# VH-VL binders against q9umr5, part 100

Target 1, 268 residues: q9umr5
Amino acid sequence: SYKPVIVVHGLFDSSYSFRHLLEYINETHPGTVVTVLDLFDGRESLRPLWEQVQGFREAVVPIMAKAPQGVHLICYSQGGLVCRALLSVMDDHNVDSFISLSSPQMGQYGDTDYLKWLFPTSMRSNLYRICYSPWGQEFSICNYWHDPHHDDLYLNASSFLALINGERDHPNATVWRKNFLRVGHLVLIGGPDDGVITPWQSSFFGFYDANETVLEMEEQLVYLRDSFGLKTLLARGAIVRCPMAGISHTAWHSNRTLYETCIEPWLS
Short names: E, the ipSAE of ESMFold2; O, the ipSAE of OpenDDE; V2, 0.75 times the mean of E and O plus 0.25 times the DockQ between their complexes.

## First folded at step 3 (VH-VL)

Design qa38 (framework fv_nofazinlimab)
Fold by ESMFold2-Fast, scan of step 3:
Parts: structure tokens; sequence; C-alpha cells
Structure qa38 (fold): chain C 268 residues (1-268), chain A 122 residues (1-122), chain B 112 residues (1-112)
């Protein structure tokens, strides 16, 4: 039989978005127990990411306890950052495949309809004024705002992403790295036609330098320093990169070809 | 492993203030919120408030608002609970307790300090 | 504030027999997220409280299988299938759905 699958949704999302994904899993791996977590749905997805991490942690503990052979995580968009933190704060997780579905792993630096809705007069160049304040850090999207032109402010003010990526020193860094390294496979999925995740290479731990030139994962300081284990995982053969063109942000969980190519092979 | 260690017993006069400390070990202080709960002799548990140390953000039970102040010193991984205008009814064991996640609900108490007896003499 | 009422307040039990503690809230503890934030704590004589149950029915790590929680809405129960000598102490229910968190008055379990 197949390991259970836990699904974590994204910003302004809910379990309903994954109806096609569940259909695909049922077709290829019949009998798989799939739990789509109904926490922080819709507007509640704007709550601080550390708050979301605690809620999701409480929900995943009993599921993991029932599956001594291990579980798989499929984490979409912002949900991929929640799962990153879950794997770091849980001393005893038994996650085999962590499937990150178009998640801004190195952060976000781009105008989106969601940002315009929350901050109508702000541009990506000016959002650092709001996001790197204590008030701004009360919103999930600001927890992973990564302005490449104000890296000093990002490093000092980011309450979430800079800490889980090991970009700022933290007393828990060694334990978080040890816990994250327990993962069996890190499956990274994303693509150039996403239209929301900016730069799209953030889904693969690439990101802008100060000139807005994208540097890939292996050129990032967090990788070179092995801050939370990316270099170690890559050396183990545990990182899978699965880019796909032609897929918009809201279609990653409902594209059959994407599922068959990038997700299905990692669901044991 | 001892996660939360509190300061020793205190005897205070009515009208004075008391400040109790709670020292956290490892990652508790930077990754979690610290709550304060008290227990009068032979009585039940009563919630005072919490602090999220990384931001210095605190919130208080309305019953104690204006009398209780909760602070944190990140350099020593220590949270403090100060209660002013002490009355005999404030005689109690004061506990610090942890909840995981900075801004999650402050009601998930998975680790507790050993308690600090505060006696208000009358 | 939400009022939490426990019964009985004193529970003498014979070793090896089952014990049951009830907790009633003044209003439904179901949060808008669908979760019910009801907790059970054990306090042994001279010790700090220890969490046994979170979210109505989930046992904390290291808590023996003989402890179980159940209930919904406003009515909750903590059961001990076979009481052991080490179970002596005061048991508290707590709600975390509404600010501020509030506790029941406690149930003292004694071996008789």
Amino acid sequence: as target 1 above (268 residues)
Amino acid sequence: QVQLVQSGAEVKKPGSSVKVSCKASGGTFSNYAISWVRQAPGQGLEYLGYIIPIYGTANYNEKFKGRVTITADKSTSTAYMELSSLRSEDTAVYYCARYEGYWSRPYYFDYWGQGTMVTVSS
Amino acid sequence: DVVMTQSPLSLPVTLGQPASISCRSSQSLVHSDGNTYLYWFQQRPGQSPRRLIYKVSNRDSGVPDRFSGSGSGTDFTLKISRVEAEDVGVYYCMQGTYWPPTFGQGTKLEIK
C-alpha cells in the first residue's frame, strides 16, 4: 500500500483547489489516504507564517504517527514555505517526499493582484517600506517578501524566510538543519509561465541579485554555506528539479501532464 | 532537558510589585511564545498573558490589564512577568509556559516552568 | 469570558477501575477554522501541570494509551480506562478558542 499524502494549500486558497490532484492520485495510486488540510483557508492565509506553521504542525502530528512507514507532503505556493518550516521545527517528522509545487523558496519580488489588493498604491520597489516594518511582518506575504535592492533590511526584518533559510543567524539553526535533513526527497516544481511567483526560479532556490539578474541555487550563499542542508541534500541525490513551461500559477495542481511527470514518480 | 527555569520564591508587601523571571533553553525563546499562568493555594489555574520574545509583542488578560507587564530579554533568553499593586489575593504560584509558533493561539501549553511562589503578606 | 465547569470536583476511585471526568463550556468551542481547542492537563502533587490531551482527543507524546479525550461543542470527557497509582492528582480542562483562555475548576482524583 501507499504512504499517506498531506496537502498544504497556498495564499487565498482552500482544499477545493485540489480536487483534480486528488483524482489523479486516486487513479494512479488507488487506496492512498490523502488529507488536504483545511487550516488558514481564504483570508486566514494572510496570518503570519509562524502562526500557520504551528496550526499545520498540530494537524500533521497524528497523521505522521499513524504512518510509521512515512508520509509525503505536497505543498502549493505559499504552502511550500509552511512545509519548509514544518520540516525544520519537527524533531520527529517522517516525511519521505516533500513536493514543493511552485513555492517562492527564496522569496517573492514582484507585483501581484494579491499585493495590489492589500496595498493598492504600492509597487514592488516600494513595498519594502511596509513589509519590513513590525506591522507588515504580521502578514504572511510580507514574511517572504525579498527585495534584492534592500537586502540589509530583508536580513534584519524578515521574521520568517531569512530565519528558515539560514540567511540570518539563529540559535535554532543547527537543530532546524538537522531536522530538515531527515527528508527523503525534496522535489522542486515550477516554471517560467507561472505569472505570480517572481522570479519563477525562486521555486528552485534561485533569486535576483542587486541588479535583478537571477542567480541559480548553486550560486546562492545559503547553498554555498549549506545553511539548512541544500548542498548536503544535493550531494545525497535527494533534490529533484522538475521545471515545466506552459503552466500558470493556479494550474499546477490541475495539470495531468505535470502530475504524471513531476509528482506521480515520488508517491511511493 | 529543562526548557523553562523560573526565579525563586518572593515575599512582598501589599501595594508593592513583583518581577518573576523565566529562562528558556535552546530554541524555545526565539521560536515560541511564553505565557504566564497563576495558581492560588488550593485553587485553579488563571491566565495572565503572553509575550512573543522575538518582537517584544505582549497581550494581557483584561482582568490584569494595567497591573501586569510581560517583557523579554533576548540576550539572556529570559521572559519576565511583573505584577504591580499587589494584594493578598495575588498570593499564588506563578508559572511560565510555552506555546509553539510565534503568533499562533497562545493556549497550547506543552512545556511549563517549575513555578514561583509569590506570597503577599497582610 | 468562557466559563468551564468540571464534574465531579472530587473523584475517589479504586485502583484498576475506570475514571471519567466531565467538562462543560458556557459556549461552543468550535473555532471558525473547524477546530475545537479543548485541552486536558494533569497536575500531580507538588508538580507543574502537564498537558495530556490537545484538540479534544489527541494524546500528547508520552501520555499512556489509557487516557482518552472525547466530546464536541460544549460537552467534553476525559477517561482513564484503568486507574494507576501514578494518576493521583488534579485534572483541568482548558479552552483556547476564545480570548482569554480559561480553565475548569479542577477534579481531584484519589485512590480509595
Scores: ipSAE 0.000, ipTM 0.368, lowest interface PAE 18.8, mean pLDDT 86

Design qa39 (framework fv_nofazinlimab)
Fold by ESMFold2-Fast, scan of step 3:
Structure qa39 (fold): chain C 268 residues (1-268), chain A 122 residues (1-122), chain B 112 residues (1-112)
Amino acid sequence: as target 1 above (268 residues)
Amino acid sequence: QVQLVQSGAEVKKPGSSVKVSCKASGGTFSNYAISWVRQAPGQGLEYLGYIIPIYGTANYNEKFKGRVTITADKSTSTAYMELSSLRSEDTAVYYCARYEGYFSRPYYFDYWGQGTMVTVSS
Amino acid sequence: DVVMTQSPLSLPVTLGQPASISCRSSQSLVHSDGNTYLYWFQQRPGQSPRRLIYKVSNRDSGVPDRFSGSGSGTDFTLKISRVEAEDVGVYYCMQGTYWPPTFGQGTKLEIK
């Protein structure tokens, strides 16, 4: 009688990537109903994040409605941002554990293979010209591009991340904060050997300042202002931090030691 | 001042296991990441794995996965490295080394223990 | 795993002369965060290793300024401007950019 688990994948990904995670859950929590959502797979993961949030919302409503004891979310990479928005826009979610697997919670600023695939001639220093345009904001990766050297452009042009982080004002901010605070546990997972999420501390709400020095969550304005509830959750004892070195970006959902240490304890 | 104090030398038979301790002092144990590194006689340094006690997070070099287990007892500020199925090639000095910080790489090795000689012989 | 190759493996030096140790990695050590996680350790006979240099060129507290680190990408150098008797020992480079961290085979510095 374990709570159902809903899995949300990442950029250029699909449900097939989670076969090992499902095996681990079945071994330690037999009988758990695990639903890996097959929405926005592959290239469709480039669709605007608000579009993805709407689609995933429609898929999770019936699952949550059938589970009055609550559900758990496991959200990988870009999927962690989708799940953050889901928890804010849903007035009636019953999520117990939100498990964020190496997600760029404060954004991305790095030259990765994904960036080179999409924009092969661009460097991280120049990507702000594309991402902070209306055209660029039609791509999911640009929705969480966070250039620390152009913070004014990020705050003005980000149609997604700046809003859900409360870095820019929004009419629904108070309701989004109230909804997010209903989560039982926020489990943050990530590590220095990820190789994709840059800075890796973004998975723990840390991020670069203007000198590209990482400031941790407690030094961020979004935390200090409690814009969407991080300070309240931390004070409540609801934030779990589980950093693990030695894990590459594509291995978070297939590492048994990671599962046993960081995920398994939160799947009641 | 921070110190890492390791348990004494061990002589073990092939096929047995050994458990080496590393006691941290001079700071709050939960603020440390503890790594284990070994050095066979006359050889270089080889990484085994680490633990971050505050999170219970441990990971191991693939070469030793299945044979090495690193644990911590917060109440005694002590980390342990257990190596099973011992072979003669496991004869080495085993070091614990720390890094202060939990959002950093656990293998920065700013302080080292004195080392524990483990000899595997029949 | 990343292979770290040191040269020379044996370095006899006359007291007061400079010494230079090379370290090469099998792939670039520049991390996606822009940092290069290359370290130098000294191990005196019968002692535990001691960290001298972190992130290519930064000296640890208590390390004399005659020790300097330099390099980028795959090629790194540790220099001792004027070797003293207390410098006898084995020097190791280490990479921390990729899991697992790996060490060079060591360079034994001895006085001629």
Scores: ipSAE 0.136, ipTM 0.701, lowest interface PAE 6.4, mean pLDDT 89

Design qa4 (framework fv_nofazinlimab; at its last look DockQ between E and O 0.69; V2 from the best seeds 0.00; counts 0 for: pae E 5.0 > 2)
Fold by ESMFold2, look of step 4:
Structure qa4 (fold): chain C 268 residues (1-268), chain A 123 residues (1-123), chain B 112 residues (1-112)
Amino acid sequence: as target 1 above (268 residues)
Amino acid sequence: QVQLVQSGAEVKKPGSSVKVSCKASGGTFSNYAISWVRQAPGQGLEYLGYIIPEYGTANYNEKFKGRVTITADKSTSTAYMELSSLRSEDTAVYYCARGSKYFDWTPYYMDVWGQGTMVTVSS
Amino acid sequence: DVVMTQSPLSLPVTLGQPASISCRSSQSLVHSDGNTYLYWFQQRPGQSPRRLIYKVSNRDSGVPDRFSGSGSGTDFTLKISRVEAEDVGVYYCMQGTYWPPTFGQGTKLEIK
């Protein structure tokens, strides 16, 4: 039989958004128990990410307890950051495949409709003034805002991303790294036509340098220092990269070809 | 520098399939997207799809989905395009083209082109 | 799909005179990263296409400086400041901002 699948949604999202993904799983892996977590829906997805991590942690514990053989995570957009934090803070997780579906794993530096709605007069070059303030850090979007031109502010002000990336010293760094490394596979999915994640290579742990040149995962300090285990995980052959062009941000969980190519093989 | 050399011209009957090869030389192959484009006689260009050989990921123009298959062999630096259920309107020159490295964005850069392969579909 | 419309489709030009080719897209080609992925290709008779211009105005290596690209949003232009005999062929614009990439119909440049 197939391991249970837990789905974690993204910003301004809900469990209904994944109906097509559920259909694909049911067709290819009948009998799989799939749980789409009904937490922090809609506007509640703007709550601080640590608050969301705590709530999702409480929801996944009983599911993992009933599946000693392991579970899979499919985590979309902002949800992929929630899931990565879960893997770090849970010393008792039994996740085999962590499937990161177009998630801003190294942060976001791009204007979106949601940012325009929240901060209608701001541009990406100025948003650091809002996001790197105590008030701004109360919004999930700002918890992973990563302005490559204000790296010192990012490192000091980020309450979430800089911590889970191990970019700031903290007493739990060793334990979080150990917990993260218990994952069986890290499956990274994204592509150039996403239109929202900026740079789209953030879904593969790539990101801008100060000149807005994208550096690959293997060129990032967090990889080179192995701060939370990426280098170790890659050396184990446990990182799977599955880039696919032609898919917009809202279509990753409703594209059958993407599912068959990048997701299905990892739902053992 | 990098050169793309395609297989020779083919004449096919309707309903059959064709497989065109595209061999890269003079540089690394796996990290670049390899695109396929066709041109019917006297007409313009039409994009078919691409592959990124390093990851084995391919995507296709929806117009050709179900009939086109794009593959690659990293060990020989060769990409392949197979088109099935051929019709007379598939008569065209088929080109391969090298895109950017996937991290430089756009498999559609197409800065280096193969010489083209004429595929003629006639009874 | 994004429709790319070229004008004119046939362009007879006297040697040494300027030429201009227009390309219009059915929607803005400005990507969320701020770049505009608009390309120009030249296809000489009997040859493969050759890229001339990438990202609206950047000339490829080995392309003569008499070729220039300009435009923004939905409207783009390829200019040849002084047409030479070797410029005969068909010119295509292409957008790479949206999947799938799409080409204009082509503009056949001939010496009058």
Scores: ipSAE 0.244, ipTM 0.699, lowest interface PAE 5.0, mean pLDDT 89
Fold by OpenDDE, look of step 4:
Structure qa4 (fold): chain C 268 residues (1-268), chain A 123 residues (1-123), chain B 112 residues (1-112)
Amino acid sequence: as target 1 above (268 residues)
Amino acid sequence: QVQLVQSGAEVKKPGSSVKVSCKASGGTFSNYAISWVRQAPGQGLEYLGYIIPEYGTANYNEKFKGRVTITADKSTSTAYMELSSLRSEDTAVYYCARGSKYFDWTPYYMDVWGQGTMVTVSS
Amino acid sequence: DVVMTQSPLSLPVTLGQPASISCRSSQSLVHSDGNTYLYWFQQRPGQSPRRLIYKVSNRDSGVPDRFSGSGSGTDFTLKISRVEAEDVGVYYCMQGTYWPPTFGQGTKLEIK
């Protein structure tokens, strides 16, 4: 039998968005128990990510308990960060494949429709003034806002991304790294035509330097320092990169070719 | 100095399949994408799809309705394009072309081209 | 799909004279990353296409400086300052901003 699949949605999203994915899984892996977690839907996805992590944790614990052989996680967009944090704080998770589906794993620094909705008068160059305030950190988007031009503010004010990345020292860094390393495979999915994740390489733990040159995962401090286990995972062959062009952000979970190539192989 | 060398001309019956190969030499195959483009006689260019051999990821122009399959063998630095359910309208010269590394941008920069493979579909 | 429209489709030119080819897209080719992924290709008779220009105005290595690309948004131009005999062939514009990439109809450059 196939391991259960748990799906975590993204910003302003809901379980309905994954109807095609469910269909694909049912067709290719019949009998798979798929649970799309219906938590923090719509505007509620703006709530602080740590709050979301707690909520999703409560939901996945009983599922994992009933699946001693392990489970797979498919986490889309913002959900990918939630899942990474979830795996960091859970010392007893049994996740085999963690599929990060177009997630801003190294953060976001770009003007998007989501940002315009939340901050209609702000450009990305000025968003640090809001996001790195205590008030701003009450919004999920700000929890992974990563301004390459204001690194000090990011490191000091980011209450989520900087912590799960181990970029800011905290007492749980070692334990979180250990927990995260329990994952069997980390499957990173994303692509240049996403249009939302900025830069798109963030889905592969790439990101801007101070000159807005995008550097690869292996060039990032978090990798070099192995602050949360990326270097270790790569070394043991546990990181899978699945880049695909021609996929818009809202199509990652509904594209058949993408599913067959990047998702299906890791659900067995 | 990178070169793409394609397989020879093909003559096929309607309803059959054709598989064209594209071998890279003189450089790295690895993270570079390979795109496929075709050109019917006396016509323009049409994009079919691409593959990133290093990661095995491919995407296709939906116009072909799943008839195109692009694969790659990293060990031989060879990409393949298979077109099934052939029809007369598929008669064309098929080109492979090298794209950029996936991390740089998109697979369809196409700075180096193969010599082309003529595929003729006739009853 | 994005439609690319070239003009003219036939371009007779006297040797040594300049040539200009227009390419229009059905929508803006400015990508979310700020780049414009417009390409120009040359196809000489009996040969494979050859990329001349990438991202609107960048010449590939080995491309003579008599070739230049310009434009923005939806309107783009390829210019040849002094046409030479070796420039005979069909020229295509292509957009790579939107999936799938699409080509113009081609402009056939001939010597008068």
Scores: ipSAE 0.866, ipTM 0.929, lowest interface PAE 0.6, mean pLDDT 94
Fold by ESMFold2-Fast, scan of step 3:
Structure qa4 (fold): chain C 268 residues (1-268), chain A 123 residues (1-123), chain B 112 residues (1-112)
Amino acid sequence: as target 1 above (268 residues)
Amino acid sequence: QVQLVQSGAEVKKPGSSVKVSCKASGGTFSNYAISWVRQAPGQGLEYLGYIIPEYGTANYNEKFKGRVTITADKSTSTAYMELSSLRSEDTAVYYCARGSKYFDWTPYYMDVWGQGTMVTVSS
Amino acid sequence: DVVMTQSPLSLPVTLGQPASISCRSSQSLVHSDGNTYLYWFQQRPGQSPRRLIYKVSNRDSGVPDRFSGSGSGTDFTLKISRVEAEDVGVYYCMQGTYWPPTFGQGTKLEIK
């Protein structure tokens, strides 16, 4: 008997993108109940992340309630940030494995085709003007825009990522940390050929310093201060790192080698 | 001062498999990716795949998927490349090459190379 | 797959004279992180390849100053300012921006 799996999609995505993932799970763990949450699809994925968290929370509560042995989360791209927040705001979640598929856990700072499509005249160097405005914070992509050259603006204007990472204070921070630490395993997946998530090490809580040198998770203030429990989880042996090169952003949920190596082992 | 030392030449029959080893000395094995590249006689270089020993993750060029398997033994600081269903076209020198520390670069960094292993497939 | 095209494929050079090898990619090699993962390798007769240049223009430790790399986007050049006898061999460009990494055909440098 396998624990139920809940899947949360990414930016401009829908449940349809996970057909191969469901096929793989059915082959290796037959009988697993997999629920792909069909909320905030396509353009609706641009809505503010806190709004998405509320909607996904309402969908997830009854699934968790029916699974006393626990559930697994597989959260793709932007969906990994939604799941980060879910695990913090839910006082009673029973998540065993939280599998983060190429999610910008420390934020995004890069010139990618996705951003050029949304803001064709902008460059990564000037997008902070849009994203760190009140108007910009009404869009999900701006909620995790992290310009390493304007960290002061990021800390003051980010309505989502800076709060969930404990980089800016919040009255509920202690409770959020306690809730997040209840997770059994934090499985981080990503790689250099993603082509969208920049820096790709953001999927492993690494990020740019002011000189655009990527620093690993263990060098980040959020880790060193244990702001939401990363240092505690790592000490507990609960963080799994599964980097894989050769996978593009839209292929993380449809690559069999990746599934067998990074996902399958964590679907008890 | 990192050195990669490969196993000796092999002569194989069509349809068999070959397993080439690549032992790292001097420096940390687990922190670096190991790539495999081949070169047919008088031809150019062709990428097969890589492994990151620390995480046990490997991926392969689509051209060789299903025939190539790359593994690593951290206790002996050795990576292995196994190629099955051998054909005469697989006759080549097979090289292992080190990537840099994974977080700094892609596994394709290839700054240190083994001496090569000649694999001859003949009937 | 990204196609890497080198020219010339055969390069006879007089000792002490400069040599230049061109490498063209079928698409831009600029990675989403802003880096360009273009490499140059040298293979002397009977030896394994040796990396000379990484990220377009950075020279590896121990590589003589005579070697320099340049270029951007899709067009790259390896230059040898004063060819020496030890430079004989085949030179390959390689892209690492896109999976799978791909190599040019190779340029055979020979002394006239």
Scores: ipSAE 0.598, ipTM 0.840, lowest interface PAE 2.2, mean pLDDT 90
ESMFold2 (binder alone), look of step 4: mean pLDDT 90; pTM 0.930

